VH-VL binders against Cytochrome c oxidase assembly factor 8 (COA8). Designs and how they scored, part 94

Target 1, 167 residues: Cytochrome c oxidase assembly factor 8 (COA8), of Homo sapiens (Human) (q96il0)
Amino acid sequence: APERGAERRDTAPSGVSRFCPPRKSCHDWIGPPDKYSNLRPVHFYIPENESPLEQKLRKLRQETQEWNQQFWANQNLTFSKEKEEFIHSRLKTKGLGLRTESGQKATLNAEEMADFYKEFLSKNFQKHMYYNRDWYKRNFAITFFMGKVALERIWNKLKQKQKKRSN
Below, E stands for the ipSAE of ESMFold2; O stands for the ipSAE of OpenDDE; V2 stands for 0.75 times the mean of E and O plus 0.25 times the DockQ between their complexes.

## First folded at step 4 (VH-VL)

Design nb7 (from na29 with heavy chain S101R; framework fv_ebronucimab; at its last look DockQ between E and O 0.52; V2 from the best seeds 0.66)
Fold by OpenDDE, look of step 4:
Structure nb7 (fold): chain C 167 residues (1-167), chain A 122 residues (1-122), chain B 111 residues (1-111)
Amino acid sequence: as target 1 above (167 residues)
Amino acid sequence: EVQLVESGGGLVQPGRSLRLSCAASGFTFEDYAMNWVRQAPGKGLEWVSGISWNSGDISYADSVQGRFTISRDNGKNSLYLQMNSLRAEDTALYFCAKDHRFYIGSGWFDYWGQGTMVTVSS
Amino acid sequence: QSELTQPRSVSGSPGQSVTISCTGSSSNIGAGYDVHWYQQHPGKAPKLLISGNSERPSGVPDRFSGSKSGNTASLTISGLQAEDEADYYCQSYDYSLSGWVFGTGTDVTVL
């Protein structure tokens, strides 16, 4: 009996995007879409003279990104799984096989699938509401800190100009 | 070294109030969510409340909702739990727990205090 | 009940492997939130044992391993030692509570 290879359930790896920006980059890089979340990760640049405020902003952005990646990876996985289960269940109920006579994957019609989408959205409504709430909170904080960092940078530039004029 | 030191526990009568404090050191306090977790004698761990790094997000367990208030003073590296309308079932060792992240739910509890005992008895 | 379900107790002989299950719901483990594990010795504060389903913090022996599948997480202790006698708790975030949930706890006894 051929050992059915244990389908390594691709646990959504803590997807460290294999994308590595060039070492000499002084900018944030946007990677390709993650295969699970379909979100494009940002690789944040770390300046040599990163201020505490800049560091905090970076960390907030990183955490928020990870949070988003995890949420959507899980959501997409759940969606895919439930969709497949729904299709299989409905096909079985109809006495239809998983494959057509032509060997193609059997599918449900648009009306049947509409029921799935409606149910899925209804079931996940609260989850999405909480996500949206938290998303706004996190992004508001990030935006606020972006402003602070911008002000800090302006101030530092002004100080440097004054010092150069005094010498 | 990260240290969390709880204080303010004691013996109180039902219906009374108590305020717990947690003094944090050894890390940038303002960069982490903080939590209270309690353990009744001979029982398991129960999450009580959490507060995000900036106090923008606060959450409570249903068992303490409306009675307890979590707060923090980032300038003092301190976490607080105001407990009102105490009940016998609130009798527990109360731990201060540091989150690994800024926000509740994004991390885990990487450091714990030794706890402060709260006894609610007539 | 806002708790993750764990077996009450697990026992094993020194050198054996024991596994502790942690079963959640669709609003926590089943929603894809990570599971964390804590070890607590009698009279001590809990200590982080496993983070992010399977990651070991520094100082945690490699004989401790975590996994997650569906609504269930597992902690495996291989090569059970006397010092492993403790209570073990799983933890996950629950979006419906906007807070953390702990497991009911498992008492591990070394025979």
Scores: ipSAE 0.745, ipTM 0.894, lowest interface PAE 0.7, mean pLDDT 91
Fold by ESMFold2, look of step 4:
Structure nb7 (fold): chain C 167 residues (1-167), chain A 122 residues (1-122), chain B 111 residues (1-111)
Amino acid sequence: as target 1 above (167 residues)
Amino acid sequence: EVQLVESGGGLVQPGRSLRLSCAASGFTFEDYAMNWVRQAPGKGLEWVSGISWNSGDISYADSVQGRFTISRDNGKNSLYLQMNSLRAEDTALYFCAKDHRFYIGSGWFDYWGQGTMVTVSS
Amino acid sequence: QSELTQPRSVSGSPGQSVTISCTGSSSNIGAGYDVHWYQQHPGKAPKLLISGNSERPSGVPDRFSGSKSGNTASLTISGLQAEDEADYYCQSYDYSLSGWVFGTGTDVTVL
């Protein structure tokens, strides 16, 4: 809204994120951890005169960030659901209720929970192996383009210095 | 306007080869993964192969692994499928499909061509 | 070939709703991968109908809606119209195949 823009006070549309970069910022911003993925999102700056190389790097980074956040949001949700199901199943086997005497959720001690962690990691090993392979493929390309952008920026600075000297 | 135009289909005998092409226009071709999808007459869609924007990630359906080779030429905005050792079950309409993303697996196919027919018959 | 399971056919009268199921496995939909839907009229190429389980691309009427739960996704066509008579395919990524899988396809008939 004009009132929001005029006051430069932005509120995120969702209740999950409170971070709003300054409107006049010329830099990428790192926001707070996402509630679901626990990853800190980068809010990318798009300059007026972004080069084709810079644009491609930004798009690659944006896609990789979205891919990462979706993967870990899903894994965290699955972890939480399967952990609760594991706890409920083990409490049932022990003949215990789902709540303590104080009304808090009953849980298992660390040694009992170790079985859950081992089972979850083993079950998801292949999925994480393919995630890691894809992560490295994506980051190799990003790193390569970061180098190309860095060289492009150095070249432009040197070209500007040569133009000033020749005049 | 995004356009994908397949070509190179035809009638071939089993064991022979064909090369399909897909000419792309109306978008920055080198920023997107590309896919081949086929549809046998009267049957459903079957994903055949995909290739990332930079050809660094390539994958094939098990039914074509080792016989088909996907490639792209970003300078010509073109996607290719080299099909060797063709079999009767490869008979299908072959579609070129544009992914929404640079890499296979996290996007969707936002644009499709009209397909080129491949018939493998003795 | 690996595939997601859909009913062969569903039908409804104009103005009614139909729902198409799409059931996958633990390496695709059950692994948390999104489901996308495509519409294909006879003799035409498929067209994106729903992306990301539930998102409609520009130009897709709001009578089309999608959802996903567990290893099953659903496409609902509310207010069925004659032009909705077509084949519908779901799609998901499968990490064990390192590739895409499509559903078996559903023929929607408007009575």
Scores: ipSAE 0.677, ipTM 0.863, lowest interface PAE 1.2, mean pLDDT 87
ESMFold2 (binder alone), look of step 4: mean pLDDT 94; pTM 0.960

Design nb8 (from na38 with heavy chain H108W; framework fv_ebronucimab; at its last fold request DockQ between E and O 0.57; V2 from the best seeds 0.71)
Fold by OpenDDE, fold request of step 13:
Structure nb8 (fold): chain C 167 residues (1-167), chain A 122 residues (1-122), chain B 111 residues (1-111)
Amino acid sequence: as target 1 above (167 residues)
Amino acid sequence: EVQLVESGGGLVQPGRSLRLSCAASGFTFEDYAMNWVRQAPGKGLEWVSGISWNSGDISYADSVQGRFTISRDNGKNSLYLQMNSLRAEDTALYFCAKDSRYFLGTGWFDVWGQGTMVTVSS
Amino acid sequence: QSELTQPRSVSGSPGQSVTISCTGSSSNIGAGYDVHWYQQHPGKAPKLLISGNSERPSGVPDRFSGSKSGNTASLTISGLQAEDEADYYCQSYDYSLSGWVFGTGTDVTVL
């Protein structure tokens, strides 16, 4: 029976973390690291009386989280692929097989791998710079919006206190 | 119904200015990034500019950088494109396009207007 | 190149399957950004056909499918119909441009 070569789906599946927080929790939960991005997803709490501002804040955070997950999942896949290609290329250049005489996967030394890391970082420098820029823009917007939500909550608490004093 | 309606197109001479407007309805305008896309007669689609939900992020195509200015008024559910120093190559049908996301770069264009025609001719 | 590369035209007979390729670079499709597809009939605005490489919006027939591998995305139209005659554009985000890029467009004709 010909082994149907597992077509390695080069696209990181949008892995919905299977982590389900307890239904009665009133807090955000942090899940285990995602297998592709290695980032820990946050499961955002949704209050029963979520205000429009709170809802928007949650959506902004969710979108930014998805963006981060996708970026790092793809970056890690690219890294793994290029690393393997580098190792194979170097072994071939050395006239070495992909496996040692003992049947173990042939590896490169630390110095050779340092060259790969340097090259990879250099090649992806601009990509990381743009990511960092966008990360700051997104988080600044979120932080600003967090301030708005905080002010709304304070105002609502003050109104409730005034109403209780008038009764 | 979700709708985008472009206006402000017309015939202008090279070097002149024109301001396009896009009126949004049927959705929460302030929750989405917005874009301008143009199509020259008989040509393909060209992205022109994008603006995030809060105007905190703005981007332009190289072809219009320094000449065009994208802006939005969330209170009026309106998107604008100020076009200065117009050139013959700016002749196109200009579409307003709604992003599916708050921020630029992670969504898609799920709603399009019918476009407004800009003709730059001597 | 500021544009994604598509074939200029693709043709097929009714009921046939046609595929449109969209090739990007290391700064867009190859960087892992999603590919979206739009259909445009003559004299009409573009319509979203495929989002997120393979997702079909409501109202899009199941004969349309999208895929992505490496630096290339593909749109497949199965069971080609006369109404599918249109221009098709792929789209992706380019981090180096901080902006969206469209494909060169493909004219699909039904023979």
Scores: ipSAE 0.861, ipTM 0.949, lowest interface PAE 0.6, mean pLDDT 93
Fold by ESMFold2, fold request of step 13:
Structure nb8 (fold): chain C 167 residues (1-167), chain A 122 residues (1-122), chain B 111 residues (1-111)
Amino acid sequence: as target 1 above (167 residues)
Amino acid sequence: EVQLVESGGGLVQPGRSLRLSCAASGFTFEDYAMNWVRQAPGKGLEWVSGISWNSGDISYADSVQGRFTISRDNGKNSLYLQMNSLRAEDTALYFCAKDSRYFLGTGWFDVWGQGTMVTVSS
Amino acid sequence: QSELTQPRSVSGSPGQSVTISCTGSSSNIGAGYDVHWYQQHPGKAPKLLISGNSERPSGVPDRFSGSKSGNTASLTISGLQAEDEADYYCQSYDYSLSGWVFGTGTDVTVL
């Protein structure tokens, strides 16, 4: 049965997840969305008897998660900043205030917001193209090593059964 | 002790080729990307090329694209740079640098060799 | 071509603080890539000084500190000492070049 893995809660200001993993879980778990990237981090289980192949797979996955979280944390900040600037610029061009008569933050209609979304994607196309290329290179390597680990586990299970019968 | 030892530098005429080697020891070579960085006499650092842990991602500076080829042999713990069609502007001290990461783009260079000098002169 | 701009030189007296700027573009530092710093004494290989904008590796004195904001990173040497006289380079990744970029380098002189 999972339980919280830490007595003291994480209070780091740098955007570290506030999720506290169970103390005795024997599985990877998926935490809540990271504040900055909106990605759900995988919290990896590290068994005491981890093979070299298993360790390499875990390290590849950990590095890829870190890379992915850093990319999307930055993109989300850029998106939020550019969205606010776009809205402000369009409201100013129309001679409208930043807030409605009720005091709520003024917004643009769906058609105008679609213009923002299109402009943002166009502006960031090259950056996302390189991200997608790198994402596939990383995930191909990870999938390959998942296969190698699976074969290693089958082989070890067969060896254990052969040793058990010889005793 | 983590060490990188470059070799293969020397004096060469323009248009000739050289092959640089970097022997790695003291760490698990196949767990890291590797890079070549050069420094012309009296000048700053210039990244030349990088290769991911599995050779699946390779990148070159524009100044060397099409003339230089980076490669690695994880079985021999060795990094290589094949330098073809050498020019006077390629004259530099060439460093082998260990990346902190498997893949290119998110790491830093935590271990450097002392470099091997390449001089391209008529 | 290098994309990161540093001052050519800075100087300070022993015990003073010196700050080196490193300015990039929207395809490197401005895209959110970390900045790393290297120290190079004459005739020596570069040595990692700061990684991940602000992290000091083991053996680097705590008088070295780093930060990043917008398109600009900074390395601060507080309590300047004679052995700090060296060249300093910043580094980041540039997605448009698909490669690493170094700063132009800063010669730090201890007066």
Scores: ipSAE 0.641, ipTM 0.846, lowest interface PAE 1.4, mean pLDDT 87
ESMFold2, look of step 4: ipSAE 0.638; ipTM 0.840
ESMFold2 (binder alone), look of step 4: mean pLDDT 94; pTM 0.962
OpenDDE, look of step 4: ipSAE 0.805; ipTM 0.919
ESMFold2, fold request of step 13: ipSAE 0.634, 0.626; ipTM 0.841, 0.834
ESMFold2 (binder alone), fold request of step 13: mean pLDDT 94, 94, 94; pTM 0.960, 0.960, 0.960
OpenDDE, fold request of step 13: ipSAE 0.687, 0.635; ipTM 0.870, 0.853

Design pb3 (from pa23 with heavy chain E31D T105E, light chain K35Y; framework fv_pabinafusp; at its last look DockQ between E and O 0.01; V2 from the best seeds 0.00; counts 0 for: pae E 5.5 > 2, placed apart)
Fold by ESMFold2, look of step 4:
Structure pb3 (fold): chain C 167 residues (1-167), chain A 124 residues (1-124), chain B 112 residues (1-112)
Amino acid sequence: as target 1 above (167 residues)
Amino acid sequence: EVQLVQSGAEVKKPGESLKISCKGSGYSFTDYWLGWVRQMPGKGLEWMGDIYPDDSDTTYSEKFKVQVTISADKSISTAYLQWSSLKASDTAMYYCARQGWYYDESGPFYFDYWGQGTLVTVSS
Amino acid sequence: DIVMTQTPLSLSVTPGQPASISCRSSQSLLHSDEYTYLHWYLQKPGQSPQLLIYKVSNRFSGVPDRFSGSGSGTDFTLKISRVEAEDVGVYYCSQSEHFPYTFGQGTKVEIK
């Protein structure tokens, strides 16, 4: 395999939603929203002559994306499951049927659903605090390394009088 | 493994009573609606009604409301379909089917597992 | 009652070729929870029905990925990308949004 870039791995024979970046891309690509997290993944380009500092920045961005995708996929799943459990429990406690007389799923009004939303946020307070802390830490680190890469490129331009990335 | 095992084929005369069964296993029997579906010879599928075994909340299609009785005994994970007086027009295949209810998804909405069917033949 | 109309009622397919079955409901199957309660079943010869697709496009466990569902509102489609011998039988669409829950009349799929 002589190519270092992302290659198409999805030969979708059906209408299933899959994305594959171009085989010989020289730029990062933003894909469609992930089914579980609702976040758009970035497919990172790896240049042939990537510096150690540029590699460190790219890996930090990749790791941050993976962390963020995992967090929101898990939170979305937990939210959906606990919402349905709350609705079921509340309907049963009030002596109401789980299904309307017309055959539709019974639901709660907005005021009762507000109770769920408040309780879910309170229950998950610590988890969201850790997420916010880690989010700030990761974004600060990424911004710092973006600055260092920019300075490295300026320094290399002054020192070698060459555009190595344009090879 | 989710299984619905129905009682065997029946041959009856008009006017006789009949009670057929559907025993569920491999899942929490009381957490899912269980429905009955009729298939007349050479015809499509008809929803007859269903039951929520936890509290025996039972719903009938208007077409079948006075024709049959749906019941369940949750202590033995078994649902029943019964006639007090069979007619020749009751000759059909009868399926029980579990309705999907996943706590992570909305309400009763599809028949995910089906019994093998009980053929009821009513003839003079 | 919601009438579920399938087209075609019969379909002969060369093995390995695609097949498509249409289902139309007499009214919308969209629920207030934003799900659409349209499902697909296959009844193989001499067998009980089996679930293929639930809520328009969700493939049930163990169903091959050559089966896919699509549609919205009142118009829905089941597609088989490459029909195999084991796919013969009668396909039914079904709705579970309004009582009485109803099925389409069925589409018989045969190998040509």
Scores: ipSAE 0.121, ipTM 0.612, lowest interface PAE 5.5, mean pLDDT 82
Fold by OpenDDE, look of step 4:
Structure pb3 (fold): chain C 167 residues (1-167), chain A 124 residues (1-124), chain B 112 residues (1-112)
Amino acid sequence: as target 1 above (167 residues)
Amino acid sequence: EVQLVQSGAEVKKPGESLKISCKGSGYSFTDYWLGWVRQMPGKGLEWMGDIYPDDSDTTYSEKFKVQVTISADKSISTAYLQWSSLKASDTAMYYCARQGWYYDESGPFYFDYWGQGTLVTVSS
Amino acid sequence: DIVMTQTPLSLSVTPGQPASISCRSSQSLLHSDEYTYLHWYLQKPGQSPQLLIYKVSNRFSGVPDRFSGSGSGTDFTLKISRVEAEDVGVYYCSQSEHFPYTFGQGTKVEIK
């Protein structure tokens, strides 16, 4: 009985961006594009005296980033897979091989591919709508917390100045 | 890491002008007060004044108000202490120090990070 | 100006023994926000001052547990539970409750 080779499910590695900014960095860093999502990860700076509110904002940004990375990684994988299947199916229907006489990968014309894109967009329309909704919700939350942090910082500065003047 | 790097030692004559510097790194320079502290040879610490680099708000001890000028250039994260006319009595070590705070109910003023000091020697 | 008075001005301690430094302010350092703005610094020989304790009893980052601060109002104490060779230097109390900020005279700690 031939040992059925366990198809290594290429579990999209939870792409913890291996990008490590310099230890002395006091800023957010943008890494190279992720190979799956094509999104550039941001390494968020952690201040030594991070406030609970700042921490919450940072965590929310991190979670949102991870969410985006996962979504687009999966979407890109699905797109690539479906695109390949479409091409194969159409070539087969045309009685064409997967390779040209010159040994190049057979491709479909722009009009045929337009049908694929239209179908793909139609099929994934609802998914994209949910994504957009959630994207706005997350970004709204981030912006809200950014405002809170900004106010907290202003308040702290004012308190310091007030204390200095009262003395 | 928070660092304050001061300019090198200075040897001057009475009546000369002097400007020493303190460069901050590893933190938001504009968000912290920077103080200057004098230490005369073999003596204790004396607060001279401070500056808030964001708006250049300055405060001086009465003892030093007419003797020195504190300034900052936030574009290069640098604070300055300046004399228009040095005296022999200005011979001392001068430290810059960051006034830190913690996210508690009140913003305390304490010097959490210090520069390495600048020795100023004024001799005839 | 607020006068900060330290006692003693010099202390010679055997390694492993405890040390205590007192600091008295001429006025209360208790603020209306219920915090007391008394701090302790150490200046090791040939080095810049470093923060040890802020607001009476809070150890700064990297400060060993053998250091402790206590007190209220006008009377404050820095304690070292077990003095080590690295603890040699001049200790300063400081207040930032009243303008101008002031320091004590310093207490020189030496090893016997």
Scores: ipSAE 0.252, ipTM 0.709, lowest interface PAE 1.7, mean pLDDT 89
ESMFold2 (binder alone), look of step 4: mean pLDDT 91; pTM 0.938

## First folded at step 6 (VH-VL)

Design f121b (framework fv_ebronucimab)
Fold by ESMFold2-Fast, scan of step 6:
Structure f121b (fold): chain C 167 residues (1-167), chain A 120 residues (1-120), chain B 111 residues (1-111)
Amino acid sequence: as target 1 above (167 residues)
Amino acid sequence: EVQLVESGGGLVQPGRSLRLSCAASGFTFDDYAMNWVRQAPGKGLEWVSGISWNSGSISYADSVQGRFTISRDNGKNSLYLQMNSLRAEDTALYFCAKEPYWLGSTFDIWGQGTMVTVSS
Amino acid sequence: QSELTQPRSVSGSPGQSVTISCTGSSSNIGAGYDVHWYQQHPGKAPKLLISGNSNRPSGVPDRFSGSKSGNTASLTISGLQAEDEADYYCQSYDSSLSGYVFGTGTDVTVL
């Protein structure tokens, strides 16, 4: 694939890293931060008698988590890639090598990097606005389903207590 | 009852392609993560690839990255492994394996495996 | 991928106890990920024997037990029986590989 075209369309690999939750746990498990997104994944416990509503909520939360992790993995990789390209371009313009006399990566000072950060934020402003919009939509949906599940659990608990006392 | 049945294995020449299938029955296929695990004749187990319930999370062993593609069709209760650019070292019995959770865990149900032999 | 280290073979007499070690690194067992154990009889698919370090699935005898400490997990078979003669594999998740790793495998012989 073409170097510049491939570079412009570089995205993180589809999906996020997997991990194993503790088997003895009857609760959701929080994993270590993902290498690319830096977000901690949550693995959801599946109860033996999960209701259809509980399943729908769990699937919605998992899908939202995967969407969120993929967004930030891609954003972080794009940032790192463009930062490296900017640094290389500026060093080349100055007639400097990519490595210092000690063999370390050559860097730009904070003032020089300010231009990159400003351009990156400006260029990605619309993308971040769409992310925030979708994030709020997803959170609203999750909140409503959480409410429905809570009501279902309360109702079922009350029904169970009534049946026990009728005998 | 709960079972996984692999198919599609066979003898193939190096550099060729082969597609494996795994048919699931007896459980709600779209609730669980699925994996491919292989075992070369007389050798140990090696994890090949895994896929989450909705195909949103996919992982590969370094030895197969870029050559193999895992996929699933929840409507057909089927898991697939597309194997391209096959090498002699890919010769193995390929098992389909289920996880008891949506993302990342142990392999609680295994198929009997399908043999893939890569030789000239 | 990198493998978890197990002894090649372990042997014992009927009624004895044998222990199989499974040693990992800071990216897997040492990182706190659970260890699972599988039993494989010749010509058959692996069977889940121990899940989550020490949990026995339905139908697994209580003479099989698992434990984990630091970078090492252990499977202990007490009251060894002829039918325990099989290959045993440990398995965990490795964060540096973003995937699963199996142990090198241990052949258990009942003398």
Scores: ipSAE 0.000, ipTM 0.506, lowest interface PAE 15.9, mean pLDDT 81

Design f143 (framework fv_cofetuzumab)
Fold by ESMFold2-Fast, scan of step 6:
Structure f143 (fold): chain C 167 residues (1-167), chain A 122 residues (1-122), chain B 111 residues (1-111)
Amino acid sequence: as target 1 above (167 residues)
Amino acid sequence: QVQLVQSGPEVKKPGASVKVSCKASGYSFTSYDVHWVRQAPGKRLEWIGVINPDSGNTYNNQDFKGRVTMTRDTSASTAYMELSRLRSEDTAVYYCARGPYDFWSGLYFDYWGQGTSVTVSS
Amino acid sequence: EIVLTQSPATLSLSPGERATLSCRASQSVDTYGYSFMHWYQQKPGQAPRLLIYGASNRATGIPARFSGSGSGTDFTLTISSLEPEDFAVYYCQQHYELPYTFGGGTKLEIK
């Protein structure tokens, strides 16, 4: 099947496929799935009175999104490349061509593909373990900074209210 | 390479204002925060504040309340820090510094300007 | 604000010796296993130079003899074997809470 979201992205005025968030949005926007990672990007709203803490939170969320996009894009590319190499090597070992008599791409049976998936998962077990660990660490950090931002906003409002009452 | 080049030394009278510039090159000016830090002779470094060059938003250390104004010119890749109502205690070397955001490696000042000496005397 | 106390104020050593510099924060600068504590080196007439970020990570171009350790409130900068170029003032800096603050510095001087 055709790659969903890759070449179906909205076309920018430049004539290339591109996603553009709406102007003057007061909230974050979710875009179509990325071509390589197959994850939906979030375009973050930047308020005019953004504090350094709010900027840190936004940058942390953006950096975490970029890290997550990069991880899955790389994982998907590695999977696809190794899958093609595995198929090619097995077909060559059997003395078969890369295409069927009808001109279609030759494929392996379910048992052979199961062996590939097993091997791929075992080979990448440590990588996936590190991903999960880092994903949890990043989400804990985001939650912590969300709390700090919320506290800052409360204190700023209390400080402003107190100033108005003293004047 | 990344460089932050600051304006030359200033000598001011008490009550005057001084405006220090910091010209960035070798990187995307709007992708990194610009921090301002000063150091009085023989004293520790003191953080003045930060400007986001993309948005123009600023945060000033309360110790400088009402006296510091930070601005930037994106077309010139230059940040500015203006300090008003100068006192003799404001005599210091003023630095601009680049602040990248990388949560896992830390929020640090990776590149610094050479410093601008500001002397406030009668 | 977070107050950073560096000790000793002055450390007199000879080349080849091990230097250990301390920085203590008035409150924790940690978030989920990461410490917002950095170390800078400053030579006379020069701007500070980043040495260590996040308590233990060596900045680009910094020799392996420099190492950082610690967590929470207590941090250490270690120079395993002093070179002549290492005699400078060292500052710790916290990036955990506004306003960002620096320690008073440790002056490393040749004996």
Scores: ipSAE 0.000, ipTM 0.473, lowest interface PAE 15.0, mean pLDDT 80

